VHH binders against p49116. Designs and how they scored, part 183

Target 1, 238 residues: p49116
Amino acid sequence: EGPLLSDTHVTFKLTMPSPMPEYLNVHYICESASRLLFLSMHWARSIPAFQALGQDCNTSLVRACWNELFTLGLAQCAQVMSLSTILAAIVNHLQNSIQEDKLSGDRIKQVMEHIWKLQEFCNSMAKLDIDGYEYAYLKAIVLFSPDHPGLTSTSQIEKFQEKAQMELQDYVQKTYSEDTYRLARILVRLPALRLMSSNITEELFFTGLIGNVSIDSIIPYILKMETAEYNGQITGAS
Short names: E, the ipSAE of ESMFold2; O, the ipSAE of OpenDDE; V2, 0.75 times the mean of E and O plus 0.25 times the DockQ between their complexes.

## First folded at step 12 (VHH)

Design m1 (framework vhh_7n9e_1; at its last look DockQ between E and O 0.86; V2 from the best seeds 0.00; counts 0 for: pae O 3.2 > 2, SAP .672 > .668)
Fold by ESMFold2-Fast, scan of step 12:
Formats: sequence, C-alpha cells, structure tokens
Structure m1 (fold): chain B 238 residues (1-238), chain A 119 residues (1-119)
Amino acid sequence: as target 1 above (238 residues)
Amino acid sequence: DVQLVESGGGLVQAGGSLRLSCAASGFTFDDYGMYWGRQAPGKGREWVSGISWSSGYIAYASSVKGRFTISRDNAKNTLYLQMNNLKPEDTALYYCATHTPGDYPTDYWGQGTQVTVSS
C-alpha cells in the first residue's frame, strides 16, 4: 500500500477575506475562521483512507476532532491570519464585556485561560518550526483517533493512525537524523489540543456564523458539499 | 515529481572552503524540510545536516558541527551548504534530499556533487 497522504494533502493554503477592515470586527473574524474550518474539512474529506471508512464514520470522526483540526490550522496559518491581531481584538471585545458587566468572573477566567492555551500552543509550534508535511501528518493523527466514544470501525481507524505515526516518524528521522528528540518534542504538543474547549472556540471565532446551532451540528452538511461549494467557501466566492 | 540538482563541488586543500547549492523543483519547496547527505567511496550514505521550512530549526551531524552551515532561500527554491575548514574525511559525493509522501518510504536524493579534499 502506498502512503496515507499524497503531496496534495501537504499543501494547505488559506485565502483571507479582502480587503482587511481598518478595525477588526466579529464579521471579519467569523468569515476568516469559517474559511479555515471549511478548508480543514475539505482537507479531511479528500483523504482516500478517510473516504474508505464511510459517511457515518467520517461524520463521527470530524465531530469528535474538528476543534483539534481547527486549532492545528490556526497554528499553521497564524502568519497569514495575523492571528495575534485577531486574538488582541477578541480580548478587547472581552474587556468591553467586563466593563459593561455582561459576563461572570468565572466565564471570563475560562475564556482567558482558553486564549492563553491557544497562544501557548501556537507559540510552541512556531518555535519548533513545524512544516507542511509535519502539520499534514499531525492532522492525520488527530483525525484517525480510534478512542472517541461511539465509533465503529475502530481497528481500521487505529491502523490509519499508526500509518500516519509511522510516516511522520520516517520523515522526521530522515530530515533531522542525529537529532533524536525532535519527534518527541512535536508529539508531546498534541495532548494539549484535547484540553481546549470546542464551546469556547465556537464563542471566540464563530459567534456570527451559527445562530443557535453548534459547529458539531453542521458538520454532516459541510462534509456532503460539492467540491465547487467548498471552493466557494474557502475563497469567499458568491 | 521531485527533482534536485546539486552544484558547487570540486577539489580543495585541507582547511579550505566550498559552498554547495541545490536547485529544487517539482514540489512546493517551502512546505518541506530539506537535508544534505554524503557518501564516501566504499561507504554508506551519511546524513550531514537538516533544515526546517523557514530555517527556524537546524541540526548537524556531530562530524560537521561548527564547520558547516546549512541555509535555504525559499524564493529561489534553493538549498545551500557552506563548508569551512574542510578535512580529508569530508571527501564524498554530496546530495541534497527531501522526503515527500510521493517518495514514501524512500527519500529523494539528487545526483550529487563531488567534493574532494586533499591532504
């Protein structure tokens, strides 16, 4: 059997809405995040191994891991997104909510902890200088997680995850042969992704997209979209 | 398909310097880490140095650390190896290399450029 991913899966290019507004607003942040989310789901859907698992399994996997994929995408696209500027704008909106007594102290603490965890994760990935190959395989490792509740075909999912781990290991060991610790430094970043709340991610990045329904609820519909419709979403074409 | 073309090798005396270049095509250069390897006459391939996509992470084989400097120019799709204080033991055919999914399980190595260091 050939490789788990192809060269096309390593390429991950986010197209930002243009022009950038003079002052960042919820609409621009939401549109930017939505483009990244759609790009991430299109990436997952295009993997032959993923397609082979079938629609029900595909939906269950993406529902379980979309926040992990999205966070990896934020880290990978941090420069293109000017993520630090977006996070600063989010903090400014949060400070306005505090000033107007709109949020409880416990909620503010949870949101700020989430932002700090996200920034720490992105900074760690940047310091490791993770490349497109490494990101593609880290995304594959989190996508093919056999340990989510309610999954069927768990043995096949585990085989795909192990294949992703083996191919990542081969790449890192060949590229940085005498640096025996790089792979371990990369892999120990992954558990932090599961500690970040998908509900808080939705509140920070998607407040203008989905009224009273969650990202989890729309995933089956996104995965069924035509390729042209995906392309329209990731480029903003009407 | 990946294509790598090395240049800059030659004959040099011990203590001298050479700068190798590697022109890359057929893949998105800035999505991948790159590395240099070498093969001395009658010996197996030896990894020399690796560099991440933005040059933010670099590693060297113990045998060349402090003498060789790896660098890349993503705008030109080019990888470089600056070799200083060359030793007779550095005599080898030098290859630039990458490992794409299309090459799995093997890496792609160029044809190489010969470096000969006289005593």
Scores: ipSAE 0.831, ipTM 0.936, lowest interface PAE 0.7, mean pLDDT 89
Fold by ESMFold2, look of step 13:
Structure m1 (fold): chain B 238 residues (1-238), chain A 119 residues (1-119)
Amino acid sequence: as target 1 above (238 residues)
Amino acid sequence: DVQLVESGGGLVQAGGSLRLSCAASGFTFDDYGMYWGRQAPGKGREWVSGISWSSGYIAYASSVKGRFTISRDNAKNTLYLQMNNLKPEDTALYYCATHTPGDYPTDYWGQGTQVTVSS
């Protein structure tokens, strides 16, 4: 049945809201993050192996890993998003919340530690110069993770993950045959994704989302959207 | 169709230099790492050097490290191999290559450009 992914899954092009405001605000940050989220969900839904698992399994799987996919997307698109500038703007808004006593000291510590972990993850991926092929397969490894609580069909999910791992290994070993360390360097970055809190990601990037809507709650609706609606959300056309 | 076309080979004396080029088409060049391989008569293919999508990660076979330099120009969809201080054992057909997802086979090679190093 051929490779797990096709060439269309390697392409991952994020377009930013334009123009970038002189002073980044929560609306720009939330629209940018929303475009990345919908691009990531469109990517996952288009994979034949994912489609083969059925809609209930698909929903459970994406609920378990959306934050990991989003974080990989942040790392992959960090330059086009100007992520360092976005994170600086978030820190500034957080400082204003401290000034106004809107957040507890414990929460502020959690949020700042999360920002630091995110920055370090993105920096480590940039230093490895991870390409589109490698990101696509890292996302597939994350998507087809059988060890999340509450999943069904874990044997089939595990087989798809193993196929993703084998195909990534083949790529890295062929491209860099006498450098036996690159695959290990790439794979050891993945556990850090489980340290990223979906709750804090929502606070950092999705505070401006219309209504009080958690990402976990809307995933069934996102996965059922028509492709044209996805494209509208990705580009901001709707 | 993925196409890789090598050029720049030829006959050089030992100690000389050559610059190989590889024109790529049929895929998004910037999404992939690229590599050079070579094949001497009667031998299997030998990996020579690989380069990441933005040139931020580069690796060389021990037999060519310090003498060869891989590079790429993503604006021109072109991969290069600068070969200095050439030795007779570098004589081979040189291929550029990439590994892309799709139908099997997933490895694509060019037809190669001949490099011959005389004593």
Scores: ipSAE 0.551, ipTM 0.845, lowest interface PAE 2.0, mean pLDDT 87
Fold by OpenDDE, look of step 13:
Structure m1 (fold): chain B 238 residues (1-238), chain A 119 residues (1-119)
Amino acid sequence: as target 1 above (238 residues)
Amino acid sequence: DVQLVESGGGLVQAGGSLRLSCAASGFTFDDYGMYWGRQAPGKGREWVSGISWSSGYIAYASSVKGRFTISRDNAKNTLYLQMNNLKPEDTALYYCATHTPGDYPTDYWGQGTQVTVSS
């Protein structure tokens, strides 16, 4: 059997809305985030192993791990997105809300901690200097996680995850054979993804566009979106 | 198709220097780490040095550490290996390589460039 991923799955290019506004408003942030979310989900959809699991299982997997995939995408696309600037803008918007006494002290703490965790994770990935190949397989490992509740075909999912891990391991060992622990350093970052709240991520990056609609509820529609429609959205939206 | 073309090899005296180049095409160069390997006559392939996509991570085999320097130019899709203080035991066919998902577990590598160090 062939590899889990192909070269097309290694390529992960995010196109930002153009032109960039002088002030990063909520709309720009949400649009950028939406493009990344769509890219991530359609990336998953393009994997033959993912397709082999069937529509129901696919939807369940993405619902379970979309926040992790999104966060890995943020880390990978941090420079292209000017993530530090986006996060600063988000903080500024939050400060306005704080001044208006719209948030409780506990909620403020939760949101600020989430932003800190997100920034720390992305910084840690940058320090490791993760390449496109490694990111692709990290995303695959996260995607094919069998330990989420309510999943079907967990044995097959586990096999795909193992395959992803093996292929990543082979790459790392060949490219950086002198560094015996590089793989371990990379993989130990993954638990941090599960410490992040999907609800807070949704609030910070998506509320401006989807309002009260949840990412969970739109995932099936994104997964069913035609490639042409997706491409049109990426190239035509500004 | 993925292509890797090595150049810069030759005959040099012990203590001399060479700079190898590897021209890459057929894939997104800056999405992948790259590495140099070598194969001496009668010996197996040996890993020499590796470099991440952005050059933020670099590693060397203990046998070449302090003498060799790996670098890359992503704008030119080129990998380099500066070899200083060469020794007769460095004599080998040097090749650049990368691992791609499509050909797992086989790596891509070029035809190599011959480096010969005389005593």
Scores: ipSAE 0.036, ipTM 0.562, lowest interface PAE 3.2, mean pLDDT 88
ESMFold2 (binder alone), look of step 13: mean pLDDT 82; pTM 0.826

Design m10 (framework vhh_7n9e_1; at its last fold request DockQ between E and O 0.86; V2 from the best seeds 0.00; counts 0 for: pae E 2.5 > 2)
Fold by OpenDDE, fold request of step 14:
Structure m10 (fold): chain B 238 residues (1-238), chain A 119 residues (1-119)
Amino acid sequence: as target 1 above (238 residues)
Amino acid sequence: DVQLVESGGGLVQAGGSLRLSCAASGFTFDDYGMYWGRQAPGKGREWVSGISWSSGYTAYASSVKGRFTISRDNAKNTLYLQMNNLKPEDTALYYCATHTPGDYPQDYWGQGTQVTVSS
């Protein structure tokens, strides 16, 4: 039996909208986020083990973990995305809403805390200097999480997650043989992903493009879209 | 195909220094951590040092800590090992290595470069 992932799954290159505007508007932020989301979903779709679970299970898995995958993607692509600048821009846009008294104090706090958690998570991952291999398998571990409610084929999902964990462990142990704690340092970051609200993430990054359409509702479409269509979006052809 | 080509080895007196290089090709270099290993005569392969993709993290075997420095230049797809205060027990064939998913559970390593430290 071969590995869970292939070399192609290690590659995770996000193409940002070009050029980057002097002022990051909502459209730019949403477009950037959408590209990352699509990249993440298509990454998942390209995994043979994922395909083996069937369409219904696949959709359910992605629905359950899209926020986590997206957040890992943010961390991985933080430099390319200029994530800190994006988050600052989001805060600035939020300030307008605050001034217009459109948000409650509690909601403002929730959103700001979410932004803080995103930044903190990405910073923590940067400090660990997580590489493409590690990110790929972390994403796999997140993707093949059997503990989400309502999932079918949980036994298979668990096996895939175990395989991901084992391969990641092997990689880390071989690369950093006498640092027996690196794997643990990496894995202990994953729980932070579960603390982040998918709804707030969606509002911050996607509202400008999808309006009242939920990420949950478009996931089946994203998973079925052709790679050529996705590539066209990346290149700005569509 | 993954290729790793080590260079920089040679004969050096105890207390001397060498700088090894490893030219990498055939994979996306900056997506992977890299490590150096060595094999001394009559001994098995042993891990020497590892470095993360952007050099933000390094690790060393206890036997070389404080004497060796691992580094990399992603723009040049090159891994380095600066070896200072070399000892006779450092005599070995040094190799650079990486691990790609397609080769699991095996690693890739080059042919190595011989380092000989004389007393």
Scores: ipSAE 0.925, ipTM 0.974, lowest interface PAE 0.4, mean pLDDT 93
Fold by ESMFold2-Fast, scan of step 12:
Structure m10 (fold): chain B 238 residues (1-238), chain A 119 residues (1-119)
Amino acid sequence: as target 1 above (238 residues)
Amino acid sequence: DVQLVESGGGLVQAGGSLRLSCAASGFTFDDYGMYWGRQAPGKGREWVSGISWSSGYTAYASSVKGRFTISRDNAKNTLYLQMNNLKPEDTALYYCATHTPGDYPQDYWGQGTQVTVSS
């Protein structure tokens, strides 16, 4: 009956591919995004409460929320990633696709709206100066979401989500005692994560993945990777 | 193990200034917000000021706002409290603190540094 997370779960350090090219390309963006995705899934898998739910439930939860975890990771690691530069490169690549008449007008509109939502989310998190503890618990809140269709063990998942909310509240109220509104400002950011399409995230950041492989289809395999394999993906030592 | 060591307290006349320091170890300092609290003789602990990990957000108790400035140096794992225009009612033992998950009580407080303001 200790805390939901430990000190090791608060630490979230992304190692970028080195060196960063003078002109960003799809492969560098995909490698950077893949490292963040693997780091995020390794983070989730290391939580004892998550492990206690069992493999099938773990797979279902991460399939449902990987885009939310990834987006929180983008916001948390925005400076390390030079995310503004990556987003500019993605927009440039998208503009080249428009010039080559490869995308429908409706799809282009959806993708640009997604990029603007992502930029707004990251800017709002930066303005709030969200720390590692707050990010860890926001990730826990989205991971332990009991309301995704098809989930079993929803009562246990809800218990873990409520525990995450309570521990975040304690932290914010202790650290910023006379700011009675900070927690509310943080929590109202979360619904925006569910409005962002996982398919569009996949198209923007994971285009360099082998073949027509969806993130959804590889999640069960990533969750079963040994720690050494995760470390190899996170550091690029493969 | 989390360790917080405060320093910089002393005796000062009303209207004077002091700068407190807090040396932090045993945790990843830049992943956490930090705060200062104080305890006057015969009174409970009072929150003074808090600062976010990158110094982008700060908050102050109404009693010290405009006179105290909280800051941090993540490269040195050090938290600071610059206290200006000190008043006799600021006399207290000052503690730095953080709230980390772990096997210890979740409110980590150091030994404190005594600030005495004479009139």
Scores: ipSAE 0.804, ipTM 0.913, lowest interface PAE 0.7, mean pLDDT 87
Fold by ESMFold2, fold request of step 14:
Structure m10 (fold): chain B 238 residues (1-238), chain A 119 residues (1-119)
Amino acid sequence: as target 1 above (238 residues)
Amino acid sequence: DVQLVESGGGLVQAGGSLRLSCAASGFTFDDYGMYWGRQAPGKGREWVSGISWSSGYTAYASSVKGRFTISRDNAKNTLYLQMNNLKPEDTALYYCATHTPGDYPQDYWGQGTQVTVSS
């Protein structure tokens, strides 16, 4: 009946691990990314429409879209995370390593192409100067995507997505009434998210997790965690 | 709670300039785009200009483009409208506004500041 999101869903504040190391390393990158993932999953969990779909549907939706939601979070928090510095460090490491392992050369090429796609996406979002309201509703549009295989309740999910689209449209049209193309320019950025590989995202940002556990397998656990439990038990920071 | 307070209006001769201010409080100013609107006597509301959260994106109504400049100072939670080369048809009550999600979608705007342009 009311809006799909509230003011609390517009606020999206990422806190980075401390202290910041002199040189960026795998542990700092993984802790930073884990905090963003946790923030993104708990953001989704806090939405009443999401809660109304039930736990099985919640898990299915997040499994289907976590990489897209994470990528939107990277773009939104790129400055706070120093994402450009992180990606530059990864690129430099990959380029220095390519000459000694020809079997991994093809994988390194795939990873480099993914990094360039991510950089382009983040740059396009910055050029549009996307705000917190717009990011919140873009994340909702991505979250409530009824076209992922294996979902139930797709009619209700589609209704929530349409509601997110309408509320974003209303905001953009009121704030920028005679700029008839801003909404379209924003929305045409979203298809690029489906082209991002969750496997490569895991390799770039989550190689420091214990074992080779995929994000997909831990999503039910993440959805049940409290913010204090995650920060205190996993990272050692509050 | 949400409050928007406009100031800087007044009487000015055609061709003159005014700078409007809008003090914002009660919400996280930096999370939202802001806009100015105006209402001439006996007319409906007209959108004038909008600005993104970091000022990196602005838009203007065709009637004011090239003459008006929107800006904001996020450290002061303040929105501005610089109005140059004013014309009698710019005479209106000017209000700043934002649209927040809340429990019920609401446009928030202030009481307005009167701008009167004499010919």
Scores: ipSAE 0.468, ipTM 0.812, lowest interface PAE 2.5, mean pLDDT 85
ESMFold2, look of step 13: ipSAE 0.466; ipTM 0.813
ESMFold2 (binder alone), look of step 13: mean pLDDT 83; pTM 0.840
OpenDDE, look of step 13: ipSAE 0.656; ipTM 0.858
ESMFold2, fold request of step 14: ipSAE 0.423, 0.450; ipTM 0.791, 0.803
ESMFold2 (binder alone), fold request of step 14: mean pLDDT 83, 83, 83; pTM 0.836, 0.831, 0.838
OpenDDE, fold request of step 14: ipSAE 0.923, 0.914; ipTM 0.974, 0.967

Design m11 (framework vhh_7n9e_1; at its last look DockQ between E and O 0.73; V2 from the best seeds 0.00; counts 0 for: pae E 14.2 > 2)
Fold by OpenDDE, look of step 13:
Structure m11 (fold): chain B 238 residues (1-238), chain A 119 residues (1-119)
Amino acid sequence: as target 1 above (238 residues)
Amino acid sequence: DVQLVESGGGLVQAGGSLRLSCAASGFTFDDYGMYWGRQAPGKGREWVSGISWSSGYIAYASSVKGRFTISRDNAKNTLYLQMNNLKPEDTALYYCATHTPGDYPTDSWGQGTQVTVSS
């Protein structure tokens, strides 16, 4: 029984659509988000422990935590994505939609609060200066969460989560031994992920691509997608 | 394979200065935090200083705080340790290290560079 993660799982490189438009449009935002989602899902798929849970359990786990994984991905890839610019563009597009569609005040508030929470979370992660190793294990902890309803093999999932936590703890302790509370500061950020609405995230980042189709419904297909197909999509070769 | 090669050690008088370098290869350097450790004769390994991937977080052992400065150049895959006001008790083999995900719970470290401070 080896480590939960290897060096291959630490690397998390997002390739953005090229060229970047002068004005960020809905298509660019959705394409960028799609690539991040695929990268996150295929990252999960590449973990031997994840594979060991079986297809049904895997699908259920990803369905339960995709929003959290995606959000961690946003934080990790914030610079490469120019996330602040993307979020500003989203707000601008929303303002136009509000003017045209007369969205309710309550809905506007919910969406704006969600954007604020996303920005705040990513900023908080940046302030902590979390590296690729730490992000990998945070994602693993989120992925192997046994507390979601309807999961099978919860005992095994819990073991994997504990393993992720232990390996992260060891890394933090060795690298930053004088900062005895670093691990706690990092882990205490995770609850913020549970406060974010997957529905709103889906609306903001994915509606332009998938329309009325839910991320939940396409997750099984993403997980079954061949790596070559994914790579082809990234390079523009469908 | 992860490779870490330390250099810059030597003999120096008390109150003197040295600058250590660690050349890293075989992994994505900017994905990992790095740290310096040391081992004095007859003693166990001691943590000296750590630095995050972007240098946004830095920490020092109390014994070296105010005298040592850790830094990194991600473009050059190099970790540094500037050591000022050296003391005889700083005499040790200094090594750079990072955690190795593929071999828990072991770390990766180099052969080290010897620092000797004379009174």
Scores: ipSAE 0.284, ipTM 0.687, lowest interface PAE 1.4, mean pLDDT 90
Fold by ESMFold2-Fast, scan of step 12:
Structure m11 (fold): chain B 238 residues (1-238), chain A 119 residues (1-119)
Amino acid sequence: as target 1 above (238 residues)
Amino acid sequence: DVQLVESGGGLVQAGGSLRLSCAASGFTFDDYGMYWGRQAPGKGREWVSGISWSSGYIAYASSVKGRFTISRDNAKNTLYLQMNNLKPEDTALYYCATHTPGDYPTDSWGQGTQVTVSS
């Protein structure tokens, strides 16, 4: 009956590790990305509609869409993260790896194409000047995707996605009343998220994870964290 | 509990200018787009202009385009409307507004500031 999200879900503030090293390294990039991932999962788990679906469904949804949520988070937090600087450092490392023949040319091509897609996505969101309300509802549309294999409660998930779409539409139509095409420009950005490989995202941003842990394997753990543990992960001392 | 307080209205002659201000509180101002609306005596509410969170995207109603300029100062939680070349047809109560999740499906509107343009 009430709105799908609350004002607390619109606020999405990333705290970066400090101090920033003079030269970017794998560990700084991985810690920054991990903080964004933890913030994104905490955002999702705090939604009452999400909680109502139950633990198994919650885990399945986040496993299916974490890369989409993470990419939206990268776009939203691009300035705070100095994302352009991080991506430039990754490109420089790849160019050096080509010169030293440490990676296959085929793999380097895949990674460079991924970086280009990511830059294009972030630039398109910046040009549209997407705000916190719009990002929150785009994340909700992505989170409540009923079309992933193995999901139960798909009818309920679809209902929540439709509610997210309706509330985003209402906001855009109220705020930019005579711009009849803004909503369409925003929504046509979403399919690009599914063209981005989660495996390549893991290798670019999470290669420093201890114990060779995959994102899929840590998702249930993060979703089950006590509030104090979770706050320690995302708001702890740098 | 969004609170919006408009000021800067008054009586002006046709061709004159006014600058309206809207002081916002009760929400994180820089997370939301903002807009101005107006209601003329005996008429319904009309959308005037909208601005995105960083001012990177701005739209105007056809009736005010080229004469009005919307702007915002996120450090001061304040929205502005610079109105130039005012016409008697611009006479209305001017409201600033936002739309938070708690406002769905309605908007949060301030009490307004009266603008009267004499011929």
Scores: ipSAE 0.848, ipTM 0.941, lowest interface PAE 0.6, mean pLDDT 89
Fold by ESMFold2, look of step 13:
Structure m11 (fold): chain B 238 residues (1-238), chain A 119 residues (1-119)
Amino acid sequence: as target 1 above (238 residues)
Amino acid sequence: DVQLVESGGGLVQAGGSLRLSCAASGFTFDDYGMYWGRQAPGKGREWVSGISWSSGYIAYASSVKGRFTISRDNAKNTLYLQMNNLKPEDTALYYCATHTPGDYPTDSWGQGTQVTVSS
């Protein structure tokens, strides 16, 4: 059938809400994160191998890996998003929540440790200067992970992951051929993604501590949004 | 369509310098790593140097390390190779390359620019 990913899957361009406010607020942070989430889900939906798994498997797979895809997206788009500024604003918001007795000390510790781990991951990816092809294949490796509990069709998922790994290996060896260990340096960063808590990611980027809606509950809806959006655009009501 | 056009080659005395340029079009230059390769007469292609999309990572073949400097200007979609202290064994057709954007992740490379180093 050809390569796992096409040229359109390598391109990953995030557009931020405009204009950027003088002072970052929960509204701007949540919209920015939502755009990245939808971009990441659109990316996954457009992959023929993903489509071949079927709707139930697609939903299960995305539920298992959305936080890892989102975290890779944060690292890839960190400069465009001004992620360091967003994280600083979140830390300031956490301080206000302490003043208002909204969070326990144990929860604050968990959230601050998560922020530190996220910063460390993004910094390590920036130091390696991961390019667009490399990010696309890393996302594919994360998306087609057979190791998540509860997945069906794990044999087929493993075959797709092996294909992504092979294509990444070929790309790195051709593009960075004198750097024998570049692939290994990149791949040792992936286990850190499993340390990222989806619940804390939701708190940091999607709920702003108010109006909690789990990403897990909206994934089936997100996977249908392109269909509903197209149908809504065709209606000529009133 | 990916287009890569090399320039700056020529005849130069041993110990001399040349600066190669590669003008890129037909893809989003800022998103991809680039590299230089060379092909000496009667030999296969040899990787020379590579550079990441933001210039944050750079690598050289051992035969050119310390003498060649790769760089890029993302605003001008241009890749460069500064070649100093040239030796006769550097004589080759030099080409720039990247992976082809598209359905196949295959290399795209230009026609190349000839570098000839005389004694």
Scores: ipSAE 0.000, ipTM 0.271, lowest interface PAE 14.2, mean pLDDT 80
ESMFold2 (binder alone), look of step 13: mean pLDDT 81; pTM 0.815

Design m12 (framework vhh_7n9e_1)
Fold by ESMFold2-Fast, scan of step 12:
Structure m12 (fold): chain B 238 residues (1-238), chain A 119 residues (1-119)
Amino acid sequence: as target 1 above (238 residues)
Amino acid sequence: DVQLVESGGGLVQAGGSLRLSCAASGFTFDDYGMYWGRQAPGKGREWVSGISWSSGYIAYASSVKGRFTISRDNAKNTLYLQMNNLKPEDTALYYCATHSPGDYPTDYWGQGTQVTVSS
């Protein structure tokens, strides 16, 4: 058959809120993160293979992997987001919270370890110079993950994941033919995504947006949005 | 439609230099890695060099390492191959290539530009 993803799935363009404030604040960080999340959800729902799984299955799949997709998106869009500046602002806020005795030391340690893992992941992807095609297929590999608890249609999901892996392999082996280990270097980055807590991602990037509800709880509603509503969230137009 | 148009080939003496260009259109150039391949008379296609989207990762075939330099200009949608210290063994039709976006074959090769190196 044809490829799992089309050229339209390789393009992944984040539009940042404008203007950037003089000092970073929770609203700017949350709006930026929300745009990336909505772009990621719109990307996933536009894949014919994803739609073929049916609404219940595809919703469960995204609920299980949204943090992995979001983190890949952070790495891919790190420069347009000025992610290093955002993370530095978060670290500064956490250091002030330590000094003012507002959070437990154990919680701060967990959050700082998450930030270090995120920075290491983004740095490793930058060092490998991962391109749009590679990111699209890495996102497809994590999206079509058959091993999350409670999934249905796991055989079909596994077949789409295998197809994603095969198409990524073909690309990498043709582009960097005598570098027989580049694909392995890329793929061994993926397990680190599962070590990053979705709860801590919510705390860092979505503070003040989700309140008493989780990202997991709102995903079904995001996936049902009309294209105009997605476009509004992606560009900030209401 | 995807199009790759090579230029810059010609006849040079051994030890000479050539700079090949590849003009790309029909896809988002900076989302894809690019590579050069070549085909000598009576031989199969040989991969020469590959470059990632931002030029942060570059690889060369052992036969050309130290003599050839791959580069790209994303603003111009153009791929380059600077060939120095050319040898008769480098005589071939040189192609630029990328993994085919969309409905095209798994890789897309241009028509090529002929490089001939005399003794």
Scores: ipSAE 0.726, ipTM 0.894, lowest interface PAE 1.2, mean pLDDT 87

